# VH-VL binders against Uroporphyrinogen-III synthase (hemD), part 4

Target 1, 246 residues: Uroporphyrinogen-III synthase (hemD), of Chlorobaculum parvum (q59335)
Amino acid sequence: MKTVLVTRPKHQAAPFVRELEQYGLSTVVFPTIEIRPVAGWNVPDLTKFAGIFFTSPNSVQFFLKHLLQTAPDELKNLQQTRVWAVGKTTGQDLEKHGVSIEPLPKIADAVNLMADIDPAEIKGQTFLFVRGSLSLGTIPELIAEFGGTCVELTVYENLPPSLEDTQRVKDMLAEGKLDCLSFTSPSTAKNFFEAIGSKELSDSVQIAAIGTTTSGALEKMGIKVDIIPEYFDGPSFAKAIAEALK

## First folded at step 21 (VH-VL; from v4 with heavy chain N31R, light chain I29V R55L)

Design w5
Fold by OpenDDE, look of step 21:
Structure w5 (fold): chain C 246 residues (1-246), chain A 121 residues (1-121), chain B 108 residues (1-108)
Amino acid sequence: as target 1 above (246 residues)
Amino acid sequence: EVQLVESGGGLVQPGGSLRLSCAASGFTFSRAWMSWVRQAPGKGLEWVANIKQDGDYKYYVDSVKGRFTISRDNAKNSLYLQMNSLRAEDTAVYYCARDFLDWYIGYFDYWGQGTLVTVSS
Amino acid sequence: EIVLTQSPGTLSLSPGERATLSCRASESVDDDYLAWYQQKPGQAPRLLIYYASYLATGIPDRFSGSGSGTDFTLTISRLEPEDFAVYYCQQYYESPRTFGQGTKVEIK
């Protein structure tokens, strides 16, 4: 059985993995950028906040997951607190957990979200902003501007591959356990080889790019591309890889 | 030359139905993912729906789920959007667009000139 | 969904000047799945940039895209009269695909 390395993020890799597996291929998922939960944070006393802000579905997911695991009693407090969501998906995810949200902004951005809040409601009040490591600081800035206090709680982060995972892939390459490396964007190609730290590959490893742009990026890096699909989509890419590895 | 030509737009009452069509030429239509994107008057752009080459996959923005149906006829090089239970907020210019590098989602490399749908009592 | 916020809302410049447009994402747009479009009044959008920095076919090289993660930029090195339009960023990293609210580049 041939093994394909999938460099898509974990949460987006599943559809591609399924396609590849339908062709009888094994897969190893190795995201070049990984979304990870932040470790070591405790759910604060939510009753002390005048409101809570969520600006991404990931923030909701990671926050609630940890809350339910470590402080399930706080869910009730969350459900009784004013909660703002920047977008519809974020809001819907909160509602699935029984959390009532404030009206969504007409324009789904942090600026417009804050614009819908009376500054008098912010002044002298403390808010919680549940965020990712790369989340924008618009909400904290505006809260501060209006004389409020914003506590920021980072619940997830975007990181490069861990040293451990990287070493695993290196070992697999060295042992000939990978038959194909698949790249779905120029950035995945760049990030992969930066993580691996070497462009030296066995001739037995096939390089697959989803399209000519990705292929061009690889070639500029001195990497020969072996597989490009007829059509630049997931299913076609999987098919092309499967055909090449027969 | 790639061409996308929308039709079927018009005035409709709330709760009414309308069917949009897009005629494609200048490329192998059966090989392309296709999308509908709409733009309310004086507003920004919103992706509405897309469909795989063979129609096996269809995706929708949440606000139109259960009301809109995207379909295609590759033999006729045509894309369709059946819109039911129309609401005032559905008022927009509807663009037919070709998806590129689609992982069921992508960017749009070619657009039609759009067709206006007005939902009003 | 990922929310894209463009700034400024309006950019007033003269022909020949440099234009810098910002697109900020509510969360990281990984793999640089970001596109830029130009739209003139009464016309459909036109693709300018894809993968954050790759120029679409037929687009003049005075247009360039940069950035990663949550911060992306479209630059027009020297504005031509035909460049005055509304510009939109769009992410295709996560479903649903979303657009920024647009930046209008107008003549000063």
Scores: ipSAE 0.651, ipTM 0.853, lowest interface PAE 0.8, mean pLDDT 93
Fold by OpenDDE, fold request of step 23:
Formats: C-alpha cells, structure tokens, sequence
Structure w5 (fold): chain C 246 residues (1-246), chain A 121 residues (1-121), chain B 108 residues (1-108)
C-alpha cells in the first residue's frame, strides 16, 4: 500500500485523507503548522467576569474542550455569563454548548463589536478574553481604553511541527515509507522543507502539488513536481495522486 | 475573454422566492468551481455558496442553509441560485464568480456584474 | 469563521503617493490563503493578489501583497488615478470564506 504525506493542518486534513483512503492509499498527516492546545491553564472562576469574549472558532473549541474535561461544572457559569462573539461561526459554536451570546456586530470585527458595547458597561468591570497565541489584541486594548480590565486566556497556539513529528517524517523518508509528499499551498511546501531541513529526497518519492502556483513555488525551491491534478481541488488532487502511485 | 452575466434579480416580498442565473462564457465552464457572492447595499462582500464542477459538492454559508440551493447546468454553461424564504437581510447584489481553488475553497478570479435582489414588503 | 479587519477604513491620498492597506485576521491564516480585491463604484470586485503575495494576471506591478499569519498588507507603490477604489481582503483558509470590511482609498 502506498503512503501519502498530507501537509494540511490536522483539523483540515480529514477531508483529503478520506479522499485518499478511498483509493486505497495510506496517509500520514504532517501539518506544517500545528494548532495545539496550550498546556497548563486552568479554567478560571467565570463568575468573576462581567463578560467573556471569543473571537475564533478555535478559541471556543479549545476552551470548551478543556473546560469539559477539567471543570465541567463551570459550564453553567459560562452559560450564565455575558458572552460576546466575533463572527457567526464562533457564535454558533458557543450556542451549541448552550451559551447565549450577545448580539453579533453588524460588521464582524472586534472594533465594531466593542463599538456596540456601552462604555459604561465596561468601565470598572473585568472581562475574560479567550484567545489564541496569534489573536489580535484589539479587545483587550479597547476594554482598557474604556476603563475596564481584560484578563487574557490563551487556550491554543500555532506552532511549527514538533521535533518529534519532524523526526518521524525524516525517518519515514529514510526508510522509504513515504511514496508521495502532497502540498496544498506554497507555504506548506516552504514550511515543510524548512522543517525537514533538507530538499534532498529519494527519487522514489513523488512530489504532488494541488495547483500550478504551488508547483511553481516548489520548482523555485529546486523541487521537481511529479503530480498536478487536472482540476485544482481536493478530490481531483487525490485522484491524481492515486493514479500516479498505481 | 471570461464573462459572467447574472440575471434574475428583482424585488420580492419577505418569504418569497427568487431564482438567479449566471451565464458563463470564455472558459470551459464544466471544469470550474463556481460561487455566488453577495454584497448588501453599501456593505462588504459575503460568500454565499459554491458548487463543484459536477455538482457533487455544494457548500453554503450558514445563514442561507436550507433556504438557498446552488446548482448548475454545464451543458448550458449556467449557474443558478434558488433562493427561498427570502429575508430582508438577503437584500444584496449577487455576484456570480469563478472559484479558483487550491483546495476545496479558493479565491474568485472572475466576477459578473451582479444582479440586485431586494427583499422588502 | 475567521474575521478579517481592514485598516484604515478610509485612506485619503493623492496620485503618486504610496498606499499601505492592512488586513488583520482574528486567527492565523497559516497557509497564506489570502486574496485582495479591488472594487470600483458600480463594478464587480477584481482580483489583485492571491496567496498573500502573488500578483494576479493583468494586475500592474505597483500592487504588491505581503504578510503571513494574522497580518497582511496590500501596497500600492504609486497611486494612479484609477486606483482609487475600495479594497477587500479575503481568506480562503477556512470555511466559510470571509472578507474584510474594506478600505476605501479616496483622492485627497
């Protein structure tokens, strides 16, 4: 059975993995950027906050996952707290957990969200901002500007591949366990080879690019592209890879 | 030259229905993902729906799920958007756009002129 | 969804000046799945940049895109009269695809 390396983030790799598996291919998911939970944080006493802000679906996911695992009783407090969400999806995800959200801003951004809040409601109050490592500081800044206090809780982060995972891929390459490396963007290609630290690959390894832009990036890197699908979409990409590996 | 021409827009009452059409030319329509993107008056852009070449995959923004149906007729080089249970917030210029994918979703490299849909009592 | 916030809301400049437009994402757009569009009044949007920094076909090289993660920038090195328009960023990293609220580049 042929094995394909998938360089998409884990949470976005599943559809492609499924497509590849339909063709009898094995897959190894190796995100060039990992979204992982931050370790070591505890669910705070949510009753201490006048409100909680979420600005991404990931913040909701990672926060609630940890909450349900470590402090499930705190969910009721969350459900009783004023919660603001930026974006419909973020709000919807919160609602799925029984969390009532404040009205979404007409314009989905942090500035407009804060503009819809009465400064008098913020002044002298303490808020929780559940965020990722790369989240914008707009909410905390504006809360401070309005005379409030914002506690920031980072619940997830975006990181390069771990050394362990990188070594695993290196080992697999060395052992001939990977038959195809698939790339779905110029950045995935760049990040992959940066992580691996070498552009030297066995001739037995096929290089697949989702489209011409990605392939062009690889070529500029001195990497020959072997597989480009007829149509630049997931299913077509999987098909092209499968056909090439027969 | 790639051309996309929308039609079917108009005034409709809340709860009403409308069917938009987009006529494509200048490229192999059957090989392209297609999208609808809308823009409320004086507002920004919002992706609405897209459809795969063969129609096997259809995706929608949450706010229109269950109400809107995207479809296509490759033989006629046409894209459609059936809009049911229309709401005031659906008022917008609706653009047909060619969806250039690098995965399952992408950017829009060509746009039609748009057709105005007004939902009002 | 990923929320894109553009700044400034309005940029007043004169022809020949440099324009710098910002697009900030609520979370990282890790694969540089970011596009820029130009929209003139009464017209459909036009693609300018894709993959954050790649120039679309037919677009003058005075347009350039840069950035990664949460911060992206569209630069017009020297504004031409025809460049006064609204500019939108759009991410296609995560569904649903989302647009920024736009930056209006107007003549001073």
Amino acid sequence: as target 1 above (246 residues)
Amino acid sequence: EVQLVESGGGLVQPGGSLRLSCAASGFTFSRAWMSWVRQAPGKGLEWVANIKQDGDYKYYVDSVKGRFTISRDNAKNSLYLQMNSLRAEDTAVYYCARDFLDWYIGYFDYWGQGTLVTVSS
Amino acid sequence: EIVLTQSPGTLSLSPGERATLSCRASESVDDDYLAWYQQKPGQAPRLLIYYASYLATGIPDRFSGSGSGTDFTLTISRLEPEDFAVYYCQQYYESPRTFGQGTKVEIK
Scores: ipSAE 0.586, ipTM 0.831, lowest interface PAE 1.0, mean pLDDT 93
Fold by ESMFold2, fold request of step 23:
Parts: sequence; C-alpha cells; structure tokens
Structure w5 (fold): chain C 246 residues (1-246), chain A 121 residues (1-121), chain B 108 residues (1-108)
Amino acid sequence: as target 1 above (246 residues)
Amino acid sequence: EVQLVESGGGLVQPGGSLRLSCAASGFTFSRAWMSWVRQAPGKGLEWVANIKQDGDYKYYVDSVKGRFTISRDNAKNSLYLQMNSLRAEDTAVYYCARDFLDWYIGYFDYWGQGTLVTVSS
Amino acid sequence: EIVLTQSPGTLSLSPGERATLSCRASESVDDDYLAWYQQKPGQAPRLLIYYASYLATGIPDRFSGSGSGTDFTLTISRLEPEDFAVYYCQQYYESPRTFGQGTKVEIK
C-alpha cells in the first residue's frame, strides 16, 4: 500500500528493503551516492609540474590506481615532486606509496592549504590539481590569482541517477505514488533534490532522516523532516518509517 | 566506567548445552545493541550474534543458527547466549561486546574479558 | 563475504621505531567501514580506530589509520613498550562482519 523511496546504493539497500517489506511497505530503490572512476584520461608527464595538489582520499585512490596500471614509471616522478594534501588521511594515503608531502594546513581546507604557500613560489609556475567532478575551484582560482597556471585532472565522478530512473521517480511523485522519501546522509538528500530539480513536494509525502546530521542538512535546504528514529540504525529507521506510515 | 563481565563458560561434551551471561555496567544498557564475539584458541576473531536494544531483532552467524539463542534482560542489565548442540568447533573464548551499528552492521567499542568454552569428550 | 588479509604476519621492531601494518580487502570496503583493534596476550581486544581513520576515545595520537577501498594501513609513529601486541582489522561494510588474521608486533 505505501511506498518508500530508498536512496542508498543497491547492495546496502537490500536488508532495509526486506525489513520494510516485512512491515507491509513497498519500496523504490533510487541510489544517489555512487561514484566511479573517470575513463579516457592519461597520466600527464609529472616532471612538467612544479607541484601537485590532492584534496581528498578519492582523488589519490583513483589517480594512483590508474597511474599504476597505465604509467607505472610515473610513480618515481610523483615521489620526486612537491605534493600537497589538504588533510591527514589524504596525506597518509600518499605516503603509503612513498610520496613525500608538504606540511599539512592547520585547518583542513583549500584556503588554509594555499595560505601556507609563498605566492612567489606559484608565480610563473605550472601545477597539477587532481580532482573529482564536484571538487571546488578554490585551488585553481588562487593559483591563477598568484600568477601561476593550474592544470586540472578529473579522476572520479559522482554518478547521478539515470535519466529514465529520475523521470520514473518524478512521475511517481506527481501521481502521489511515493509516500515517504528516506535519507541516510546529507549527500543522499542533496543528490536526490539535485537530480529531481525541485524541492517542492506534496504535503502527503513524508520525509525520513536517519539522524540529526541528515535532518539538519534537509532543514538547511528548506525541507521539513517528519520522521527521525529514536536510534540511528537501520532496523530502528525501518520501524520509525513503518509506524509513521500507519 | 563501562564494564562487561562474562560468566558461564566451562567444559562440556559434544552435543551438550551451556548458557553464557554478561553483566553490564557503566552505561545505559537498554539503549545499546549487544554482541557475542568468539576467538578459538590461537585463532582470530569471529562475530557470533547480536541483539537490538529491545530484543526484537536478533542476527546470527550461519554456523550457529538454530543452535544458539541470544537474549537480554534490560531490567538486570544482562546479555545471554544459550548454546545448544555444541560441537568441537565451538571451542573458543566468548566475548560480550557493545555493538555500535551505523546502518545494519558496525564495530565493537567495548569488550568484556571473555569466558572460555571448551567442547570435548 | 569480504576477506581481510593483513601483512606482515609478524613485525619485529624496537621501541621508538615506526610500525606500518597493512590490511587488504578482497572487495572494496566503501565509506571507510573499517576498524582496527589491539589485543595483548591474555586480554580482550581494544578498539583503536573506526571509520578507517578516527581514533577511539583514549587512544594516543601516535596511532593513526588511513586508506580506502581495498587498502588500509595502521601506523604507530613511535613504538612504546605497551604497543607490542597483535593488531586486527575488521570490516563492517557487508554482512558477515569479518576480521583479518592479525599482525603481531613484537620486540626485536
């Protein structure tokens, strides 16, 4: 009778789907947090850069996997160049592969990372920024401001839901066939509303957030949260949704 | 101070039964998932079973399904493991653990000292 | 199920040295659902690291965790006498939860 949208990746959704079905609910699985490697790029000649920036463990992982498969000789060049990492985890991933990193910023963000670099070291120099499809443009902008050149290399992307699946969900919303939208992290919610392209929902659609971090993100988006479980785990979330939809 | 104290281990014949207990203190027991984790002598760790805060959800590793029953008594701050049809491969130290679930699966942030179960003729 | 393979099996080091312990998963462990535990002889395991890199309460800063996907690392920056123990990784990405076979860190 009542239908719940599930936004986790398909393999993680299975126990939740089964439990919702045990409560007499049907489900639509519409994953909103998948990422994948970008195809078709080549590892550049790393000796041509004065330095290289990484801002997430994902950029390190996807870059190094591709480098080791297609241009393994470039690892030595990476080990011999200046490399910046925004945070401790990103830096440690690089060090695992023998890559020395510059001192970490006191605050783990791009602004503080760039503040520690003398602009004279950037002027007239070319840098590589290894990024994801949704990474912020702070590093390229500051390099350009200081008279340098930044080559950007996108090595992973967020997978939006397919156009067909997105249209199906839009149609179900318009036809009143979705009774609850369930979200288990801020990114599941943000990506959902970006895919749908509207934050306008019928009053009959209940919004479920697994916990206060997710509900806070939804409320900042102007989305009222109707359902938060007493305990922030999968079985408690399914129970809270089932109770609210009865 | 979080404390978990196991008891009820011992020597038992194959096919026999044993009931383990775990007394909890220093935290709100009724708000926590609880697990049993075992370690065979000289071997690594294996998760055995867990139970939800109110006892309405229980999950077991396949090798013990139908033979072991996890239960809890929140009024007594106690976790139990009833072990029936015991086999030699069930020989292990059994740890009571506080189970922190993120989604449906999690890690163990506090452990008891364990109780030894030996299944042999 | 996801198999966790730890290396080396034994790591013989002196106090003050840096220890690097590896945990490799047979399948990707997404969202960093990986924990590390320390177990001294005759004692229960103790949680060190959760979500691959977050220190548990009361764990000294000389311990750190890193990695993602299939490759995870526990680092002890300067070994102290109390750090000689067996270390286990554990994934909680998919059921059943599994542990690595352990790395023993022993005094040289």
Scores: ipSAE 0.254, ipTM 0.602, lowest interface PAE 2.9, mean pLDDT 88
Fold by OpenDDE, fold request of step 23:
Structure w5 (fold): chain C 246 residues (1-246), chain A 121 residues (1-121), chain B 108 residues (1-108)
Amino acid sequence: as target 1 above (246 residues)
Amino acid sequence: EVQLVESGGGLVQPGGSLRLSCAASGFTFSRAWMSWVRQAPGKGLEWVANIKQDGDYKYYVDSVKGRFTISRDNAKNSLYLQMNSLRAEDTAVYYCARDFLDWYIGYFDYWGQGTLVTVSS
Amino acid sequence: EIVLTQSPGTLSLSPGERATLSCRASESVDDDYLAWYQQKPGQAPRLLIYYASYLATGIPDRFSGSGSGTDFTLTISRLEPEDFAVYYCQQYYESPRTFGQGTKVEIK
């Protein structure tokens, strides 16, 4: 069975992995950018907050996952607390967990979200902002501006591949366990080879690019591209890889 | 030259239906993902729906799911949007756009001139 | 969904000046899956930049894109009279695809 390396982020890799598996291919997912849970934080007493802010589906997912694992009794407190969400998807995810959300802003951004809140409700109050490592500081800034206090809780982060995962891929390459490396953007290609630290690959490894832009980036890096699909989409890409690896 | 020409817009009452069409030329239509993008008067842009070359995959923004249906006729180089149960918030200029994908979703490299849909009592 | 916030809302400049437009994402737009569009009144949007920094075909090189993660920038090195318009950023990293609210570049 042939093995394909998938370099998309883990949460975005699943559809492509399924496509590849339909052709009887094995996959190894190696995100060049990883979304990881932050370790070491404790669920605070949610009753101490006048409200809680979520700005992404990931913030909801990672927060609730940890909450249910470490402080399940706080879920009821969350459900009884005023909760604001930026974005429809974020709101929907919260509602799936029985969390009632405040009305979504007509314009989906943090500024407009805050604009819909009466400043009198913020002044002298303490809020929780559940965030990722790269989340914007708009909400904390505005809360502070209005005389409130914002506790920021980072529950996930975006990081490059770990040394361990990188070494695993290197080992697989050295052992001939990978038959194809797939790239879906110029950035993905760049990040991959930066992580690996070498552009030297066995001739037995096929290089696949989703499109001409990605292919061009690889070629500029001195990497020969072997596979480009007829149509630059996931299903077609999987098909092209499968055909090439027959 | 790539051209996309929308038609079918007009005034409709809430709860009504409308079918938009887009005529494509200047490229191999059957090889392209296609999208509808709308813009409410004086507002920004919102992706509505897209469809794969062979129609096997269709995706929608949540607000139109169950009400709108995207389809295409490659033999006629045409894209369609069947809009049912129309609401006031559906009022917008609807653009036909060609998807350029490097994955499952992408950007829009060509746009039509748009057709105005007004939902009002 | 990923929310894109553009700034400033309005940018008033004179021809020949440099324009810098910002697009900030509520979460990381990985792999540089970001595009920029120009829209003039009564017209459809026109693609300017894709993959955050790649210039679309037929677009003058006075337009350039930069940035990664949550912060992206569109730069017009020297404004031409025809460049006064509304500019939108758009992410295609995560479904649904989303647009910024736009920045209007107007003549001072």
Scores: ipSAE 0.550, ipTM 0.809, lowest interface PAE 1.1, mean pLDDT 93

Design w5
Fold by ESMFold2, fold request of step 23:
Structure w5 (fold): chain C 246 residues (1-246), chain A 121 residues (1-121), chain B 108 residues (1-108)
Amino acid sequence: as target 1 above (246 residues)
Amino acid sequence: EVQLVESGGGLVQPGGSLRLSCAASGFTFSRAWMSWVRQAPGKGLEWVANIKQDGDYKYYVDSVKGRFTISRDNAKNSLYLQMNSLRAEDTAVYYCARDFLDWYIGYFDYWGQGTLVTVSS
Amino acid sequence: EIVLTQSPGTLSLSPGERATLSCRASESVDDDYLAWYQQKPGQAPRLLIYYASYLATGIPDRFSGSGSGTDFTLTISRLEPEDFAVYYCQQYYESPRTFGQGTKVEIK
């Protein structure tokens, strides 16, 4: 009986687990996409910053939700300061709240965003970076390199799987007891491999991606994708996995 | 461009049967999950049933299980709802909707104009 | 089942004003599996927002959605006369899919 790893939260995994089991497959639920707002932070005085950086729609949403609840007068200050966003969606989210943004980079990453900023504008200045717990450190590193100060504000966190569950999955991989790893978004895949700490997989492990966006992310990580369903929904994904495994 | 046109509504007595149809155009019907959603007069919306692209999965709200049957004919770009053992509480405008499933559950990105079913003696 | 409670029941505003509509879930709706619909008198519902914050194709950018968990908001940044309608939220996190009771927006 072959075993499929399921990376969705337990509640959302239940119908998929039941369907895989009806196909005669075993499952291991190992959720890798859990986002929690960070509690206990305060909106800083935004007038003290030369500029503010956002790298994710999540950072915008959690920051603005908290700002509007606890310090709504700071929205005016946000609207009056220089604000950078690395991606189109992040920028659009800010603009929907009346925040004007600096020009977007042509490539949506922090290196290209920072490349368009004159280092002289950073030297001796203080910036705010609104981030998640797993956000890359590129912006703070470059600000420091250019002689500025970056205050980092973590507003959401990605919760990794427990150490015990992670070790169990590692053991199952080493023992050849997982036949298929299933992923339903780029983040489920990214978070899985970060939790495991290795992209090294036996050739016997099949990789299932629910759709082309997920498979593209896996390919960029150097992970070959074996299974993609004809339709990008749960029932079609379960059927494609079952057909590929038996 | 996407059009969903319901038909087959009317007056029927309690315990009776009625068959609704929905003609689809402007998209590849056979690649979409489809749903029926109803709205009692002056009331809110209730999802009734949906059906997978090839028709092999059908899901129903509990209040209609065993009484209603959703079906589709992909060659005719048509969705159907066979309603048996009708009750007064089934009185509603019935909408055909294109059902976008991200996973196992989804939202409705296109709706028809609806057809009225009245169950009354 | 997840019960969605919308407030206010009726919202009376003038053109150009900002409208804020609330949808509260009886339990957490994770991953923002929430949609908003507009229904004008005598018409079918129309999708406005999906995944809590994504604007559907062809919907004016004066509409926006926000929120997570149990609290979701639909915002109309500048109310126009054609926005007179009932607005429904719908969760698709847990079966059965459920709709809120609606908020009627009246133009004063």
Scores: ipSAE 0.322, ipTM 0.656, lowest interface PAE 2.8, mean pLDDT 88
Fold by ESMFold2, look of step 21:
Structure w5 (fold): chain C 246 residues (1-246), chain A 121 residues (1-121), chain B 108 residues (1-108)
Amino acid sequence: as target 1 above (246 residues)
Amino acid sequence: EVQLVESGGGLVQPGGSLRLSCAASGFTFSRAWMSWVRQAPGKGLEWVANIKQDGDYKYYVDSVKGRFTISRDNAKNSLYLQMNSLRAEDTAVYYCARDFLDWYIGYFDYWGQGTLVTVSS
Amino acid sequence: EIVLTQSPGTLSLSPGERATLSCRASESVDDDYLAWYQQKPGQAPRLLIYYASYLATGIPDRFSGSGSGTDFTLTISRLEPEDFAVYYCQQYYESPRTFGQGTKVEIK
């Protein structure tokens, strides 16, 4: 049974992992372009906010996971608070947890979302913005311009692979336990070799790139690419890997 | 010359059904992923669904799952969207688009002219 | 979901001027998985740029794309009469793929 390293975040990798496993392959998921939880924050008292903003399904997912683990009674307060979501997916994730959302903006951005809110409802009020580390500052800026206060809570960020996971992959490479390294973008490849700290690979390790942009990045790094699918989609990539490893 | 021509739009009451068609020419249809993308009147764009070359993978935006079915007939170079249980929020111009996937998502390199679907009482 | 915010909402310019359109992402769009589209009045969108900076087939070189991460730009070096349209950015880094709200480029 051959083992394939997968370099996309776990939630993005799930259909690919299932397909590889259906072909009889084992997988190791080692995300090199990962969104990860921020540690060390507490769920605030949600009753102190006039409303709460979410702009990403990730902000909902990480906030609710932590809330349910550490302050589950606050879910009822979230369900009683005015909640805005910028996009349809973000709104649907909230509704799955019994959270009512305000009407979605006709155009999914912060400017149009804020345009539907009477500035008089913002003046003198405090809002919570649940965000990622790279989220835009548009909502806090507009709330401040309308005389309100915005508390920002960062619940996820982009991080390199953990030290523990990196060492495990290094050990597997040294022990010949990885048969294929799969890359789906230039950054998945670049970040992998930066994390490992070496471009030295045994001849037995196959390198798979989903397409010409990724294979080009690998070739520029001096890494020979062994597997490129006919079509640059996930299902075709899994099939090409399975055929090459048999 | 790539051409995509949609048809089957019209006025329908909430809860009703419509079937959209897209006739493709100027490229090897059976070698392309295809998508439907919609645009509410005077508004922005939203991806709706796509389908793999051989039809064995289909993906949908969550708001249409269980109500819409994408399909294709490669012998006829045709893409279809069966829309059931239509709601007012489904009102839009529906575009047929050739979908270039990188991984499980992508961009749209060719678009049809669109067909208008209006859902109202 | 990655939210794309375009600015300005409307850009009023004369033929021959340079147009600069901004697209800002709520999260980093790695490896420049960003496309730009042009939509003329009463017409379907047309692909201009993919991977943030590559011109689509048949697009004039007065169009250029730049940027990375969270900040992307479409530039039209010298506006022609046919360039007055709405422009959309679109990310394809993370599901669901999303579009910006559009920037209308109109004649002054």
Scores: ipSAE 0.212, ipTM 0.616, lowest interface PAE 3.8, mean pLDDT 88

